# Ledger of designs, part 8: miniprotein binders against Enhancer of translation termination 1 (ETT1)

Target 1, 377 residues: Enhancer of translation termination 1 (ETT1), of Yarrowia lipolytica (q6c872)
Amino acid sequence: MAKRPLGLNKANKSKKKKLDSAEKAEKAVAKEISPENDESAEPAPALTLDADEEDDMGQLESLYKNWTSSERDSPRILHGVVHECDSLLQKAKGEGLPARFHEIYAASLLDLAEFADKKKPVKKKKVKSDDVAPETSDMFVDAALERVETGLEQYPEDAGLLFVKSRALKQDIDEKMSAVSKEERKETAKKMISQLNKILEVFKLAQKHASTVTPAQLDVVEELIELSGALESVVKQSDISETTLVACEKFYNEILASEKDENTVKKAHRGVGTCKMIVADSLLDLLDDDDEDNDDTVELAKKNLKAAIEHFQKSETDEDGEFMVTLAETMIQYGNLFETESDDQKKWYGEAVKRLRQAQRLGVGKYDEMILELEDD
Key: E = the ipSAE of ESMFold2; O = the ipSAE of OpenDDE; V2 = 0.75 times the mean of E and O plus 0.25 times the DockQ between their complexes.

## First folded at step 3 (miniprotein)

Design h2 (at its last look DockQ between E and O 0.04; V2 from the best seeds 0.00; counts 0 for: pae E 10.1 > 1.5, placed apart)
Fold by ESMFold2-Fast, scan of step 3:
Structure h2 (fold): chain B 377 residues (1-377), chain A 80 residues (1-80)
Amino acid sequence: as target 1 above (377 residues)
Amino acid sequence: SETKVTIRVEGLSPEEAKRLLLWIRLLAEKYGLEVEVRTEGNTVTITVEGDPEKVKRLAKYVAMLAKKMGATVEIEIEEE
């Protein structure tokens, strides 16, 4: 995990405004699942789906697009989206709303979790009424999961809802792992491995029913790979890292076989490249005995690193300096597996130098000493 | 939970030592590890601190590369 990027230090400032709209949305969700007859007080005409309700969904899409098209550094837009969802929910009493309504509502609640404070054990047993606003990230994740399940009860095969569910379940694992005591960490991790396996099945189902997949919907896949490694470090008897890596590479390859959106295809290439790089790292970790040659393992590592480089190159852009550094690192690692000062080593060091120079031109770090040493070879 | 690994490398030319250090810097930055390097004559001593699994992985890769260059490598692991 990299140090927090400059400009994302607004957690304290965003905290004040997220409580109001999230509280209203949470109250609406709680009341929707209640068997109470208070809803009979609302006029029957408001429950009829017609041109006005179709216009309402168009307005909600426009509001949500303002969030997805923004820099996503302010929760203000999300609070507006959640407030509009609450209003539509009250008009329809949860009936006759499309899958997309539940998707936008759940996604917005989930995104608000990123702006909320982390769960604190001190308040876990305190009496909380339905009037209390969500104050912690785990409360927003729980609200998002409840909304997704409400939508999936009506639309069980909706790809959009299934993608949001996979993302929300992943965030739920993060919240639970960050909140547990040292003594309970291993037992909780075992339960989270079961949830991770459920996420893999949910994502597989989402992809099966999707006609197209956005780059944002693929973000969870790389996060699942990282999470599986973290969980396996706690539950060392588990094969969850290997199982997750195989499943995730398959998800990316299915995109490469069928998807036509260039940005999604590029993201899938980066994903496959990352999977190949992780396989190569694992192979190099198997090298035994300082005095033995493990030629077969080294050759298999080379094949995986070369495949990683080829996939990374297909996703390369002139504007992504951070990625150019990642590609250069992969090229250097690959070059290091060849004979010292061989033509192959010099070739890959040369390719790495080109990416490092471009990264510097884009303002990403300073690599003058590295470049000089790679070129002196 | 922090681990410290000391890698002692002997027999590299100055140019080979610089190449090894370049690779160490890239991996240390990528994994968020703290690295300290000392050069004494023909011996390069590299100390890496941080996450146990990442530190041990980096140490293994460094040892492999140094041996491929014809150097003698000694690794000492200090766990706390």
Scores: ipSAE 0.012, ipTM 0.495, lowest interface PAE 8.3, mean pLDDT 77
Fold by OpenDDE base, look of step 4:
Structure h2 (fold): chain B 377 residues (1-377), chain A 80 residues (1-80)
Amino acid sequence: as target 1 above (377 residues)
Amino acid sequence: SETKVTIRVEGLSPEEAKRLLLWIRLLAEKYGLEVEVRTEGNTVTITVEGDPEKVKRLAKYVAMLAKKMGATVEIEIEEE
């Protein structure tokens, strides 16, 4: 009997027997019971979660908060969260748990997948049946998907569950792409590209039911953009990047319109900037040396790079040297779209050099040669 | 399959050639491509080998930049 990993407890699909109890009980009588105005509308008993259930969920929230507030360097706290989830699940007999329980449990399983060994591409060697396959990251992602679907069956409009579902579906793509053979990689990537649209739909549904978006929920959108680019590079198909990018850009712009949290606003600016940069790169990749229409494409690329820079500058922090390099690269790219030795080119190269020098001071890299080449104008 | 692209750029000033080389380095690093650059007189020859898509992207970008500088560009693509 293979010990199921902690948290990988398959929800017993209680076969809801469709009790077809069609019985048309016909009859009973017309009694004229007078409308006595008994005003004792006993308030529908507020489902007072038994004080024990509130305490149990409060403990789970506390444990999960301890995890989320930690350096997340060790799965020890996370195993405690999953153990508490398993305990609550057993106590509740799998019924009556709040949406937040399923969210925490599914999220914690996704976080455990990051500490687990990745499933290696099984070369068709008949591994004998008896070796207890080690707990692999894919098993935690599958368990998280099962958990979030169980929550959504009860709470189909819960934003937290829908966000965790979007994360779980993204991570399931990463697991499938990691486990696939080199020969099947292109075909698997094509299938995964079709799942990006589904993740985006789940994410849009989550957003529609959310009052606020957390920074961690924004990371899922960033990861969707990166995953889209990675899958497209494998498939050599451009058609899906536009839809995912446009939708991600729209999402970030909606956050920028509604959110006041500085970190969320900075992440949303970075996200819009990244979308604009990818669009600019894609436009520049479409330039054909013999096409007279290149000027319009270059101007559109300039417009997107300018917008990217403007968004990146709003998300710029004096401590993020890696982002300073990204901003410098974007500024150099924009500067190269001007005339050689123009005041605009010199300006943007000068702004890039400032960021590269800042990144160097932060220890992110050495750009001395590049700085010299950008200043020699 | 690896693709080898050779880009010949003629008519660049030494300063324009430096700018082109900077861009080639940045793009090569961004794409994880090995780039060999040779300069002979007013001709810059760039050889890029690796992933067919990344190599073609780098080549197009280099060609665009070089043409914008008023240079003549010749591109040879060898697909393996």
Scores: ipSAE 0.014, ipTM 0.291, lowest interface PAE 8.3, mean pLDDT 76
Fold by ESMFold2, look of step 4:
Parts: C-alpha cells; structure tokens; sequence
Structure h2 (fold): chain B 377 residues (1-377), chain A 80 residues (1-80)
C-alpha cells in the first residue's frame, strides 16, 4: 500500500546536523555538475563561447516539462534538471538569473525529497567535522528553502517563487516534526502551530500576484489543513476560533466565490468539507458524559458534519475511490451521532455503504466486514 | 461487574489510525461502551470499559482489524 511517509522521530541534535548537511548538499551538487561538464567534443564552434543564457533557460524549461509530464516515478529526469541548474549557476557567476530559474531549481529539489532515502537512520555517534550525513529528504527541503530565498532576494513578489516557498515551508515543518523525540513533540508542535498562518499568508500572497490558482497549487492548502489538525491534536488545543483551520476555510470559500474551473471548485469544496469535519472532531473530543452542555456540543458537531458531507458530495467523482472512502467515513461519523437503530442512523450508514462498495469495485480497500456491521439490524 | 481492556496498536500510518478509530467508535456505539483513545506517534492506545462480553468482542474486532492493517497489537484484560 503506497503512502506518503510521515512521523519519523529524531532527536534535537539531528536538526543542527540536517541544517549543516543541507548547505553541504547544495554545494556538493554544484561541484559534481561543474567537473562533469568538461567536454572536448567540439573544439571551435559556439560551444567554446558560452555566452547565450536565454537558450539555456529554454533548455531548462524543456527538461522540467519532461519531468512534469512524465509518470514521475523515478528521479532520473529530476537529476538532469538539477544538473542543468548547476551548470547555469556556474555560467552566470556575478550575473542574475530569472525568477523562473530559481523556481524550477527549488521545485525540483522539493520533488527529489520524495525519492530520498527512507531507510532507518544509520546512527554514527562519532562523526568527524568534515563528514556529512547521507542525503535525506530534509537535506533536499533545506536546499530548496535556501534556493527560493535566494530567488526572492531578487524577485520578492514573484508568484512562482512564493508558491514554491509555501510548499517548502510546509514540507520543512513535516521534516522537523519527524525529527523530534516523543518527549519533545508537544513543545515542537506548539512552535510549528505558530508558523502555520505565515505559510498560508505566503500562499495567499503568491495567489494575489498570480491572480489565479491551480488545483495542484491548492494541494499545499489541503496539506496545511491536515497538518494543522495533526499538530493541534498533539497539543490538545481546544480554541479553534483563531486557528489556521478557520483561515483555510475562509480562503476556500473565497475560491468558491470567484473561481469557475471545475477542478479548482471541487478542490475548494473538499477543503471546506475537511475543515468542517475537523471542527466536528474537535467538538466531539470535548464531550464530557457528566456535562449538560453535551447536547449543544453534539448539535454543533452534527451541523458541521452535515455541512462537510454536503461539500464533499459536490466534489465527488465516479473515479476517485479514495475520496469515496473519505466521504463514507464522514457519513458513518455523522450516523454515529444519531440514536442507535434510528431511521437517520440507518440512512447515513446506507449512504456510506454505497460509497464503500463503489470504492471496493475500484480496487480501493476491503470493507466487507464494515459493510456487514453497518447493515446489521 | 465490569471488564477493562487496554489495547496497544503500533505501526499504523496516520490514515490507518484514523480508520481504526472510526471502527472503534462504530462498535462502541453499537455495544453501548465507553472508549478512550490516545495516539502517540505510531502507537494507538485504546481503553474500553463495560460489559465483559461486549468489551471482549470489541477488543477482538479491533485487534483483527489492526492486524489486517499490518500493525502489532497488545491486549491487556482487567476483570473486577
């Protein structure tokens, strides 16, 4: 089963080593490419006079397009893109490169992080000052952050760089959370929560300068919602009113009011639904069997879950089995809030069963036992 | 008398843990049981108390589902 890796625990001292390793990884990539670009195949023609930087950007764009249009299941093309980026850096010493160069370079480094070694860390207690750790996903993220900041020093309002920055900052939180021990998770999560709104503001600034947003770019906002919920669950934060979650829901509603692209609108509906679902989960976590206010809290949770289901239904497709499961699980959670064996509970369990069966037919999961329990009178 | 069961589940992804919680909430409601769940890293700890037959049945279903997800499961039963 293919999953995005999360939740790798590391000690605080490894964070300092990762920062140092990230800087050396970027320099090492530059050095490796520079020596490898020593060609003697063409002694006299235009290759002996390397002055035209505009043709080089065209070649870089073509390489990057090859990556973005590919199956993206191997880092081979990405290594080529990074090699070309390093070559352009060497040729442009003392001269500025366009914003698009920095964007492609940073985005490629972020994409490389997904292919980085996921093996259990090799513990080396005795490491010399000249030794570097093996290349890991956190090193690529740190290098991407450095690259995007370099680009933003020259192009502070470039939308492409700001979109990549928001991606890099979000991935950096994931790397830092995976690097801390269980004892440090709560304090680190509190620190990371305070940074989430800043990431959303970077994303919104990018959108402002771009005047639009694509479904792929909205993946960052979806990831911020999930990260916000995960971090706040760790610290058991109970006041949701000023969280990144509320800000993300507001942002999605602005998208729904202005955007007409069907895929963007569906992403925004999924975003609002997810925010509503997380609010409901937080409300239900507050329940105390001894408290009279539980009925009001349950009613608020019901309203949020119903709204989540309505938004999810506007965004479902016949081909997305993973989302069918998400919707079904939301319907089950809603049904759980009704009286046992009531007509309302049976209705929503029935709606969930429909989606679970469809997801199974698409090859997504095995739900036979859950379906049996949901249909059991 | 009541039975208390503590179930420790290790090795779940965040998505797998969310599905396990959904299963636990469904069965707890059907059996009229009170369940407390704590998630720390890759470890989910479930504590359930109530009627001995229903609590043990819930524990068996949760353990079976967690094992199908590839997790390691430890169960501790306390009867009063």
Amino acid sequence: as target 1 above (377 residues)
Amino acid sequence: SETKVTIRVEGLSPEEAKRLLLWIRLLAEKYGLEVEVRTEGNTVTITVEGDPEKVKRLAKYVAMLAKKMGATVEIEIEEE
Scores: ipSAE 0.006, ipTM 0.363, lowest interface PAE 10.1, mean pLDDT 75
ESMFold2 (binder alone), look of step 4: mean pLDDT 81; pTM 0.769

Design h3 (at its last look DockQ between E and O 0.01; V2 from the best seeds 0.00; counts 0 for: pae O 18.0 > 1.5, pTM E .773 < .8, placed apart)
Fold by ESMFold2-Fast, scan of step 3:
Structure h3 (fold): chain B 377 residues (1-377), chain A 80 residues (1-80)
Amino acid sequence: as target 1 above (377 residues)
Amino acid sequence: SETKVTIRVEGLSPEEAKFLLELIRMLAERYGLEVEVRTEGNTVTITVEGDPRKVKYLALYVAKLAKKMGATVEIEIEEE
């Protein structure tokens, strides 16, 4: 017999188990921690969940910051945040979680809707398949609404929750309008007008209770203006867009009166400018060649366009080329309302040219022909 | 009666890997476990040793999370 090589051990093999998929891993680990004989098992003592509420929320805030500080292009981070929210909810033992918990949970569910497939219009028939369909965007919006309402039952005046509710209700309108057949679109739009009015009241209440407002919380205001126009185009009710625009301009003006965050103030100035432009466009659409009062309408349009320019100028930066084009277009519209070749027209066309040249230098587009038209041949 | 678990999660972006690392550190603190974490590109490898029940609960949490994130996960369980 030859001697066994040095360093070889005959057999002290530890038990190794390898699992190649998340689902198999989950099921195998769950089976390992479950009692083998359910009928004879005594209730296992609950693992001590040290409910340090402040530590749990601090951890959730840190985790959520990975999403809010990112490019917001990975829904996997949101799934992780939701998973931690689910864990904390199970840990709660009938004690209330803070408003911020419900806000993060609802906001994460709402943001997941952007990455999910849209629900397609269907003639109602339940699929009798044993397979579970992937979650659709409307399901995430519904979950977000349910979560925010749970939070608001406990914290009815929490600004953060009210801002998330306004955003969730707006996305709910988008989902419902996208899901219906063209035959049902007008009737659905009529119902969505009521929800739009509810969103305006929710946002007003959120702003009333807010000590500060973030730029992201203001995003819904611009979306509501756009939505009101879309709904009005379907139902042909003339006051919806005007009513929404008036309310939204008030929201922006409240920011300008009270907010100290420069980014939020800049966003509010852009918002007011856009509102003023929309008013001016509506006024100019009323011009009739046979109308004896056209001069009064033109003067009102001038006032609105000048206000738009002033608000846009307070929000302009050297690096925002796309915004420089928007400002230039506003200046051109304003210049067009003055007498041809007047000093006022030349001034505003000149200011527009400056912004177009800068936008061109920043690579936004080519404006050579437009610049040539605004300058003398 | 100690258990060692090695969890390998693949297909994560650097940002997703950072997120998972932060979550694992939180869970380790919650369960009183010391964990070793290694990140290589888009792969996170977590090694944890200790009380069998606590280690398996951490592994279950990570497996459920990986499933929710749509990531690929491999778990090796080694019992003494």
Scores: ipSAE 0.183, ipTM 0.698, lowest interface PAE 5.2, mean pLDDT 80
Fold by OpenDDE base, look of step 4:
Structure h3 (fold): chain B 377 residues (1-377), chain A 80 residues (1-80)
Amino acid sequence: as target 1 above (377 residues)
Amino acid sequence: SETKVTIRVEGLSPEEAKFLLELIRMLAERYGLEVEVRTEGNTVTITVEGDPRKVKYLALYVAKLAKKMGATVEIEIEEE
């Protein structure tokens, strides 16, 4: 009996036997219930969640909060959360659990997938059936999808579950793209591009039912943009990124219009900036060195890169050296669209060099050669 | 044979309209299509001319995108 991995408990599809008990309720007799005014309206028993159930969920929330507030460097706390989820699931017999339980459990399974070994592309060697296949990241993502779907069957409009579903569907693409052979990669990427629209629809449904968007929910949108670009690079098809980009930029602009949390605002600025950068890159990829009519395309690329820089500068922090590199690269790209040795080119190269030197001081990389090239022009 | 398609999009925000227009320009260039844009109040009118297949493709794309943004879209197709 292969021990089912912790957290990978397949939801027992309780076959709801349609009890056809339609028939028999006909006959019961016309007893003259005298209208005695017994005013004892026993208040409908408030479904007092048994004090034990409130305590059990309170413990789970506390454990999950300990995980989310940690450095997340070790799966130890996360295994504790999943173990508590499994215990609650057994105690409840899989029924009557709140939406938040399914959310925490599915989210925790997705976080466990990050610590798990990635599934290697199976060369067609007949792996003998008896080796307990090691727990791979794809198994945790599949279990998270099963869990969130179980929650959504009970709570179809729960924003938390819908956000976790969007994250799980994104991570399922990453797992499928990691597990695919080099030969099948292009064909798998084409299929995955079609799933990006589904993820975005789930995310928009989540947003519609949410009162607020968290920074962690914005990370899923950023990752959708990155995943779109990565899949497009494999397929060489742009048609779906543009739809995802438009919807992501709209979403970030709605956040910028309504949200006051500094971190959420910074993330939304970064997101808009990334959308503008991808539009600029796509325009620059259309330039033909032999075409004299490139001026309008170059000006549109300049406009988008400038907007990207303006949004990125609003999201810049003195501690994020990786983002300083991204901002520097965007400034270099913008500088490259000006005349050689122009004051504008020198200005933007000079701003890029400042960020590259700051990133180096933060230990992100070495850019000494690139800095020299940008200073010698 | 050239095809002219006029796309009227109503109900976009200024930012949505700007973004849609940037994408339309990018696609029009990629397809070698002529694009004219007029904005009157809350209505963006996009005229695309060129190869019948490419123009129809772009028009369908714009219409699908604008509808996903919550806009109302009207499409007129003139075939020469």
Scores: ipSAE 0.000, ipTM 0.194, lowest interface PAE 18.0, mean pLDDT 76
Fold by ESMFold2, look of step 4:
Formats: structure tokens, C-alpha cells, sequence
Structure h3 (fold): chain B 377 residues (1-377), chain A 80 residues (1-80)
């Protein structure tokens, strides 16, 4: 090992060469990245899409999977996916791209909307043409809708595109409601309510062509229920007939009749239970408003609460503490409709306590005081 | 002859780095380039070797994308 008295000289030579090479490499690459070489001086692509088309989609799928399998906290990944979609679109001149390309592009644009600033309500101030406004969430939603429609022009029955369309249309309502003035909110909400069932029909068409639906895809139906309630509170409409809630419950029951996947079936059971609980809440609110003990209304509320509990129990898991609280609250509401200290009331309070204790063990909430009141005998 | 380029990228999250690495590996395979990736803390080091023109194109592509992602990029070129 001591045979190398000049090892220091070789190490010094190598160190100088690498440092000098690094400096030269940075300058050479910086010249190629310059603005003059970025757009106008750079030659047209030498490669054809025919040679690499399937590899291009495989690369795009892999890039998109990095987003979908991530924590979804960084819009940088989405910007990268969209950048690749833009590049592929330019390379293909908008022709010969599969339905899946349009789906990924639109879905990525829609996901980007969640990271963008919301468009503020219209103010009496004109924006000068030279002031560059930041991209807002509504602009991404509009771009996603345009992309999905472009795809549907060529692939009108593609389930993936139709699922994205339903999601984008629902988000478009949120964007419109966020942007309107106080004076226009009620009239705008009325128009949006009439569109909710149409969005559900797009979702149902997607499910028909896919011949199945995933639990994640069903999130759109859950969101339509939430949006329906929000819009109806703005309009202050008390008529339940022909509501999105009724249509969504019917659709969940159709899923229960046709779907076999255990997780999809459980999601649909939670959906039906939620719809029935909302109906029961509305009935009980009418009773408070009227301030009368109406036997027919109470019995209908009991029927809906019992059905909600039955559906929730079919979708119950030992690991979901938040859902245990939801089910327990429903059981308490049901128990409250029985006579004080009756066997039925004690039964349902006992079932609620079991779930509240389980939720506490899972770290969801503190219910000691409520449990003591429910176990007062 | 062949060119070896070492690209050092800093400022990406683990998910963003995974995304960039997947893209680099796919492009390197397409162009017949040898790629080696090493992750050390917050730094991703990519070494690409092969045809000089294709290696320079890949380095340009990575630099542009990483810069758009908000990362910093250092590039080192080593001859055969």
C-alpha cells in the first residue's frame, strides 16, 4: 500500500479536472437552455409519434400514477403531468390521441383547480389588459371541461371521460356559486339545482359504459348530495319532490342491486343510509317548526332512521372511528323518539354507547359525559 | 464516443423526486442511454451515459422540467 508515493498528485489532478469539467458543463448546458434556443432556434423534433406513440402513453400513465399514488399534496407533480400532456398534444397536432390521454389531461387540470386561488365575487373594478391575473380555480375547471368535451367528440361512450365530466360539472357549480354577487346568489342557485340531476345522469352513463364503479368514483354522488343541500339552503326551498337527494338514493339502490364488489357495496349502503338520515332530519325539523306531535311524521322519521341504521350497520368496520360516531349519533336520534326509559330507548342508547367507546379507543373524540347520560340507569 | 453527464437536483419532495426519476429512466431507456440514480438526503443525483447528442437533450429536458418544478440543478459533463 505504501508503493504509491505520488497518489496525492493523481488525486489533485483528478479533483482539478472534475471541478473544471463541472464549470464547463454548466456553461455549455446553460447556453442550450437559453431563451433564444428554447423556442425559435431549436430544430423541430426529429422523432415521429409512430415510433414512440405507445411508449409516450406508457410514460404519461407512469407520471400520472406518481400523482395518484402520492399524498396529493404537491401541485408540482400535476404541473409536470400537464406539461407532458401539452407536449404530447403539440407533437401529435391534436390527432391520434387515445381517450385515456384526454382523461388524464382533464383530470389533472381538475385536480390543479384545488390548489389555485378562488375567483372572487365580481367587483366594480375593471382589470387592465396588461395586468396578468393569476390562474384561478374556475379557469382550470373550464379547461378540464373543454378537454373532456374534445375527447368525447371522438370517444363519446368512453367511461373514463364521462366520469371526469361528471366530476368537472359538479365542480363548475361550486366555482359559479363562489363567483356570484349576493344579489345573484339565489337565482344562480336555482339554475344550478336544475343541473344536479343532469350531472348524475352523466355519472350514471359513465357507470353504464364501465359496467362497474369504484368507491372513489362514487365520491361524486356523495358530493352531489352535499351540494344539493347547500344550494337548497341558499334558495330556501322546502319542496323535497324531484330533489337530487331522492335521485341519489335511487341510484345507490340500483348499485346495491347490480354491483358485487364488497367495498363498492359498502359505500352504497352508507349512501342510502345518509339519504335516509337526511330525510329523517328534515321530517324532525318540520315537527320543530310546527311545534306539534304529529304521529304520522314521527313514525315516518322512525322508519327512515331505522332504515338508515340498518344500512349503516351493513357498511360498518372496526377501524373507522368517525363512522362509528355517525352511526352512534343516528342511534341516539332514533332512541330519542321512544318513550323515556323504555326498553327500546335503552337498547339503542346502549348500541350508541358501544360505538362511542370504540371511537374513543381509536382516538376519535371524547364522549365520557355523553356516555354517562346515556347510561343513566 | 460517449458522454457522461451527472445531474444534481435539489429542492424536491420525495414524491416529486419519484416523478422526475421515473421520467428520466423512461427517456433514458428510449434513447438507449445508461442511467444511474442516487438519492442522498434532499439531493437526487442522476448519471446518464451514452450518445453525446441524446445525453445533452436529456440533460436539457431535465433542467427545464426541474426548474419549472422549483428545483435547482447542477450539471457536470465527463468525457469517455
Amino acid sequence: as target 1 above (377 residues)
Amino acid sequence: SETKVTIRVEGLSPEEAKFLLELIRMLAERYGLEVEVRTEGNTVTITVEGDPRKVKYLALYVAKLAKKMGATVEIEIEEE
Scores: ipSAE 0.000, ipTM 0.404, lowest interface PAE 12.2, mean pLDDT 77
ESMFold2 (binder alone), look of step 4: mean pLDDT 83; pTM 0.780

Design h4
Fold by ESMFold2-Fast, scan of step 3:
Parts: C-alpha cells; structure tokens; sequence
Structure h4 (fold): chain B 377 residues (1-377), chain A 80 residues (1-80)
C-alpha cells in the first residue's frame, strides 16, 4: 500500500491515422519517375516559393526542409521528396550522388512507413525500386535500410547516414515485434536485445563522426530510449535500458557542452530530463520489493527528479503548453516524495499549478480539478 | 458510435487521488478524449465519452491503476 509515482513508460504504440495516400506512396517509390509520369506526388504551394534553389541537391534540400519544418501529419511532401530522389537516381545512374542524397532518401522512406498499413504480406526483406512497390510499413523500413546501406558503402563514416541507420534498425525491431502473436512477443523481444546492442554501436559511431547535431538527429536518441524501455517491460529484465540511458545521456551532455544552437540545446535539456525521469521511475518501482534500502532509493529518486526539473526548466518556453503539462507532472511526482503538507511538497505542487494554469490559458486542456486537489484547501 | 463510461473510485487518500487524476488526464489527452473528473473527499468520479475502443482502454487502465493503489472501483458502461 505504499504511495507510488506516476509511470513514465510509453509502451503503448498509438497507430497513426490511415491515409488514402498509401497507394500513391507505393507508386512514387517503385516507379521510375519522369516529367511525363503521374503527378501524384504534388508539392505543397509553399515549395513554389523556394524556387531560388538552382541545383538538383539544392532543390531536394528545399523540398525536404518543407517536410522537416511541417507538422509532419501528411505524407504529401514525403511523396514529393521520394519522387525527386527517384528522378535524381535515374539521372545519375546511382553514381556521383552525395551522402546527403542517400540520407534524405532513406529518411523519407522510413517516415513513409509511419503512414503505411501493417499487413501480413508474403515475407520479402529485399525490395527493388524497379520491381516491387512497398505496400506495408515493414516494406518501407526494408527499403530505407537498403538505401542507407547503399549510402554507407560509399560514405561509411557519414554521421547523418549512421543516425538514419540507427532509426531504421529501431523501426525494424518495432515491425518484428508488431508482427508476432502475443504469445511469441517475449521470445521475440529477447532476440531483439542483441539487435539493440548493434543499434547502440551504430549510434555511438554516428556520435563520433558528428561535427554538429540538429534537433532532428536528436530524435534518434529519444527513439532508442523508448525502444529500450519497451523491451525491458516485455522481457521483465531490470538492466536493459540502463546501458542505453547512459549512452544517450552522455550524448546529450556532449551536445550541451559544445552546441550553440538554441533549439538544439533546449532539445538536449529535454532529453537529459527525460533520462533522469526514467531512472527515477525505475528506482521508485523498487520500493515495494526492497524495504531495507527504502530511504536511499527515495533520496536517489529525488535527486534524479530534481535534476529532471532543472533541465526541463532550461528548455521551458511561454508558448509550449504541452511541455508545461509534462513539467507539471514531473513536479507533482517530485512533490509526492516529500512529507504530506510539508513546505517542500507545497512548493512543488505550487510550481506545478503555475504550469497547469498556463497550459489552460494556452488551450491545451482543462485542469481545474487537478489544481483544486494540488492546492488542497 | 460513441461510448460513455463512468468510473467511481473509492478509498484513495487525497494524494493518491491526485496521482490518479493526473494519469487519467494525460492518458485522455493522448487518446484525444475529453474527460470530466469530480472529487469528493476520498472518492473520484471519472466520466469519459468517445470512441468505444479508446474509452474502454482508458477505463481498463484506470481500474487497474486504482486497484493497484488499493481502491474500490465501480464501472458503468453506456453504449450508443
């Protein structure tokens, strides 16, 4: 009957909205595209305004930038990017294309997997652009892996390609986990632990060769943390995520020591905070199992939650209501570890209330009942 | 079609009720569901309406969490 903090595990995979664009995506990926072909991959009107890009790679970068700067809730721009990649590949016969070309192509194929249906096809791992159009999310992941391998054969130390490879390998694990029955899930997860270790090696190599890091490349770190937690939950082994968290926190701290871009720095602070929250959650899950170390465990959890709050506050903005709710949740978890109605508990509940009220003002949600309970009068 | 679920949770301390409230609000937001929560002492009443499978998943999670906290849970489901 001991009090427990809120769980931070994001183990539930929410399915993305199914789109009518799946058939068009398949045509764009598999077919050799020329000026006389189907216009199914039409760019957004905003892409016309970037007409100052004159070379082929400049045009591809401009098109891809429209995807990365968008809400990423529609595959329309991705179809345009893949179409342009196929055109450039045909023009170049696959020769003389830079690492960045392969990176954009592979990343776009990988992102398209999120819009595709999960069907049970005849299992084929190798997809050829000229022969077979990807029909399911696993086929798009396979296509992305083939493309990144092609790039890495020419550019084995390219950080961007290595980061995309890490993301694609993570998605490959997700596809394998979703394709098995509930009864086979634990056995499959055990086999995937060795693959996670291989992903960590690729990630560390990417980190070694990175001269600068963008916010998008930091998404790889978030995905690895999420994957390690999900695998740990399924196999019920206590140390799977620890190695991943150590590697990822080290990477975020290196970014904080060297990077000057404000958005990248803020994202790295959010990353460190998330790592600290996961550690704290794991520590508090042990409270029911080992009473002899209870006080030490609680104090270590407090230190991790306090560090998480400090990192989150350094990434806080007046306009990000959704993040204010996340920060408020962390503050509530921290407050819960103090004596009931103590000055410390009241302080952190008060800080949480401030964030919840601001989130309400920004239209994120309604928290009146929660605020009433936190103020407890 | 819409499903409405009312979950009544009894026997939580005020602190445990706060923890449950926050979990419910976060999960409802994740599923795109609107929830109404009312507290009276050690009793928490949650009303949620929306997509049947999402509403039932939320109700199942809330019931499991509340029972883990040592509370008594009563669930009423109304399908349209």
Amino acid sequence: as target 1 above (377 residues)
Amino acid sequence: SETKVTIRVEGLSPEEALELLFEILMLARKYGLEVEVRTEGNTVTITVEGDPEKVKELAKYVAELAKKMGATVEIEIEEE
Scores: ipSAE 0.000, ipTM 0.268, lowest interface PAE 18.7, mean pLDDT 73

Design h5
Fold by ESMFold2-Fast, scan of step 3:
Structure h5 (fold): chain B 377 residues (1-377), chain A 80 residues (1-80)
Amino acid sequence: as target 1 above (377 residues)
Amino acid sequence: SETKVTIRVEGLSPEEAKKLLEEIRKLAEKYGLEVEVRTEGNTVTITVEGDPRKVLELAFYVAMLALRMGATVEIEIEEE
């Protein structure tokens, strides 16, 4: 008997394997750039600068844009940005640097933490030192927080700096959670809840002072949702994710009301859709938990899934096959909540089939078996 | 026609695996399906057989739950 892979979950498995491989490659790169493995010379990345040689901030912006417009796979670009920041800091002798300088510097240090080795779980002696280059992920996070604080002393209401501070505080919790045994994980998570609330307050302050928001700044919203879910799952409390989702959905809607950048608008629509999906998933988990007929819960889940689909459709592109699979899965989940072979179920399965065929044409995976099942009359 | 689906889940902790197994049991009762589960090391293998639509609906929910827990998931359909 031959076994065939199911396309929908095979695509997700392939994506998960790619992410696991990328994480392993990042750990290998982080080990290579550590001071104990600094014997290997990293070649300078090929960078394009569109600014005058004497325009220091213009040069830094162009260099940083090479990072933000890239696939963010190589720490070499970030090392170039940090090097330029160090040069500008020395040249300026601590005076005349704008908020944007501190934002770029702190963001680059924070991004380098993802390429650095994790410190083994030992008792930390937190010493602030401006004279020691960061080597581990926790050292890069600490350096980023110190840089943001320096910027905020000069520019206390700068939205960009406040967004980077929120992201750095989130990463600090991740470092603390990764540095404890499985048996102490729940107690540590309980202690981190108060720090999550502090991150939310910094995030809300950033929202109040934001005149515009970039696609990159929206990453903090997704990171807060992920962190709140991780903490809630460990402590078994029901309110952490709900509070975070409400704040994040409000932020995405404020972006949708004010922003004109197409990429920012599409990212905000994906964000709202994701918030609606998480709510729907939580409602469906309740049905599986108590095995009770909860008609109100099913109707609320339908409402959230329909809203998620509408937002996801506004963010669709013909070239994003991975997202087409996500949208198709959402449509199938919604269709499953209708009576078998109803007109509503047939409609949503039909819409899902269109996205699965598009994803298959783009080489994301094979969905032939699922398409046949969804097209059954 | 009858469909047989095998779901392979890798990378869960023992506590996460127990939670997944409890949810699978509830889903099996909800869909009226009989489910066989095997646990070997870090791998949970779930086999379900029955009505194609119900089997694929259960497989979808199990896969989504396992992926949210940080596991890797493979689903296979058996043909004769």
Scores: ipSAE 0.000, ipTM 0.128, lowest interface PAE 22.9, mean pLDDT 73

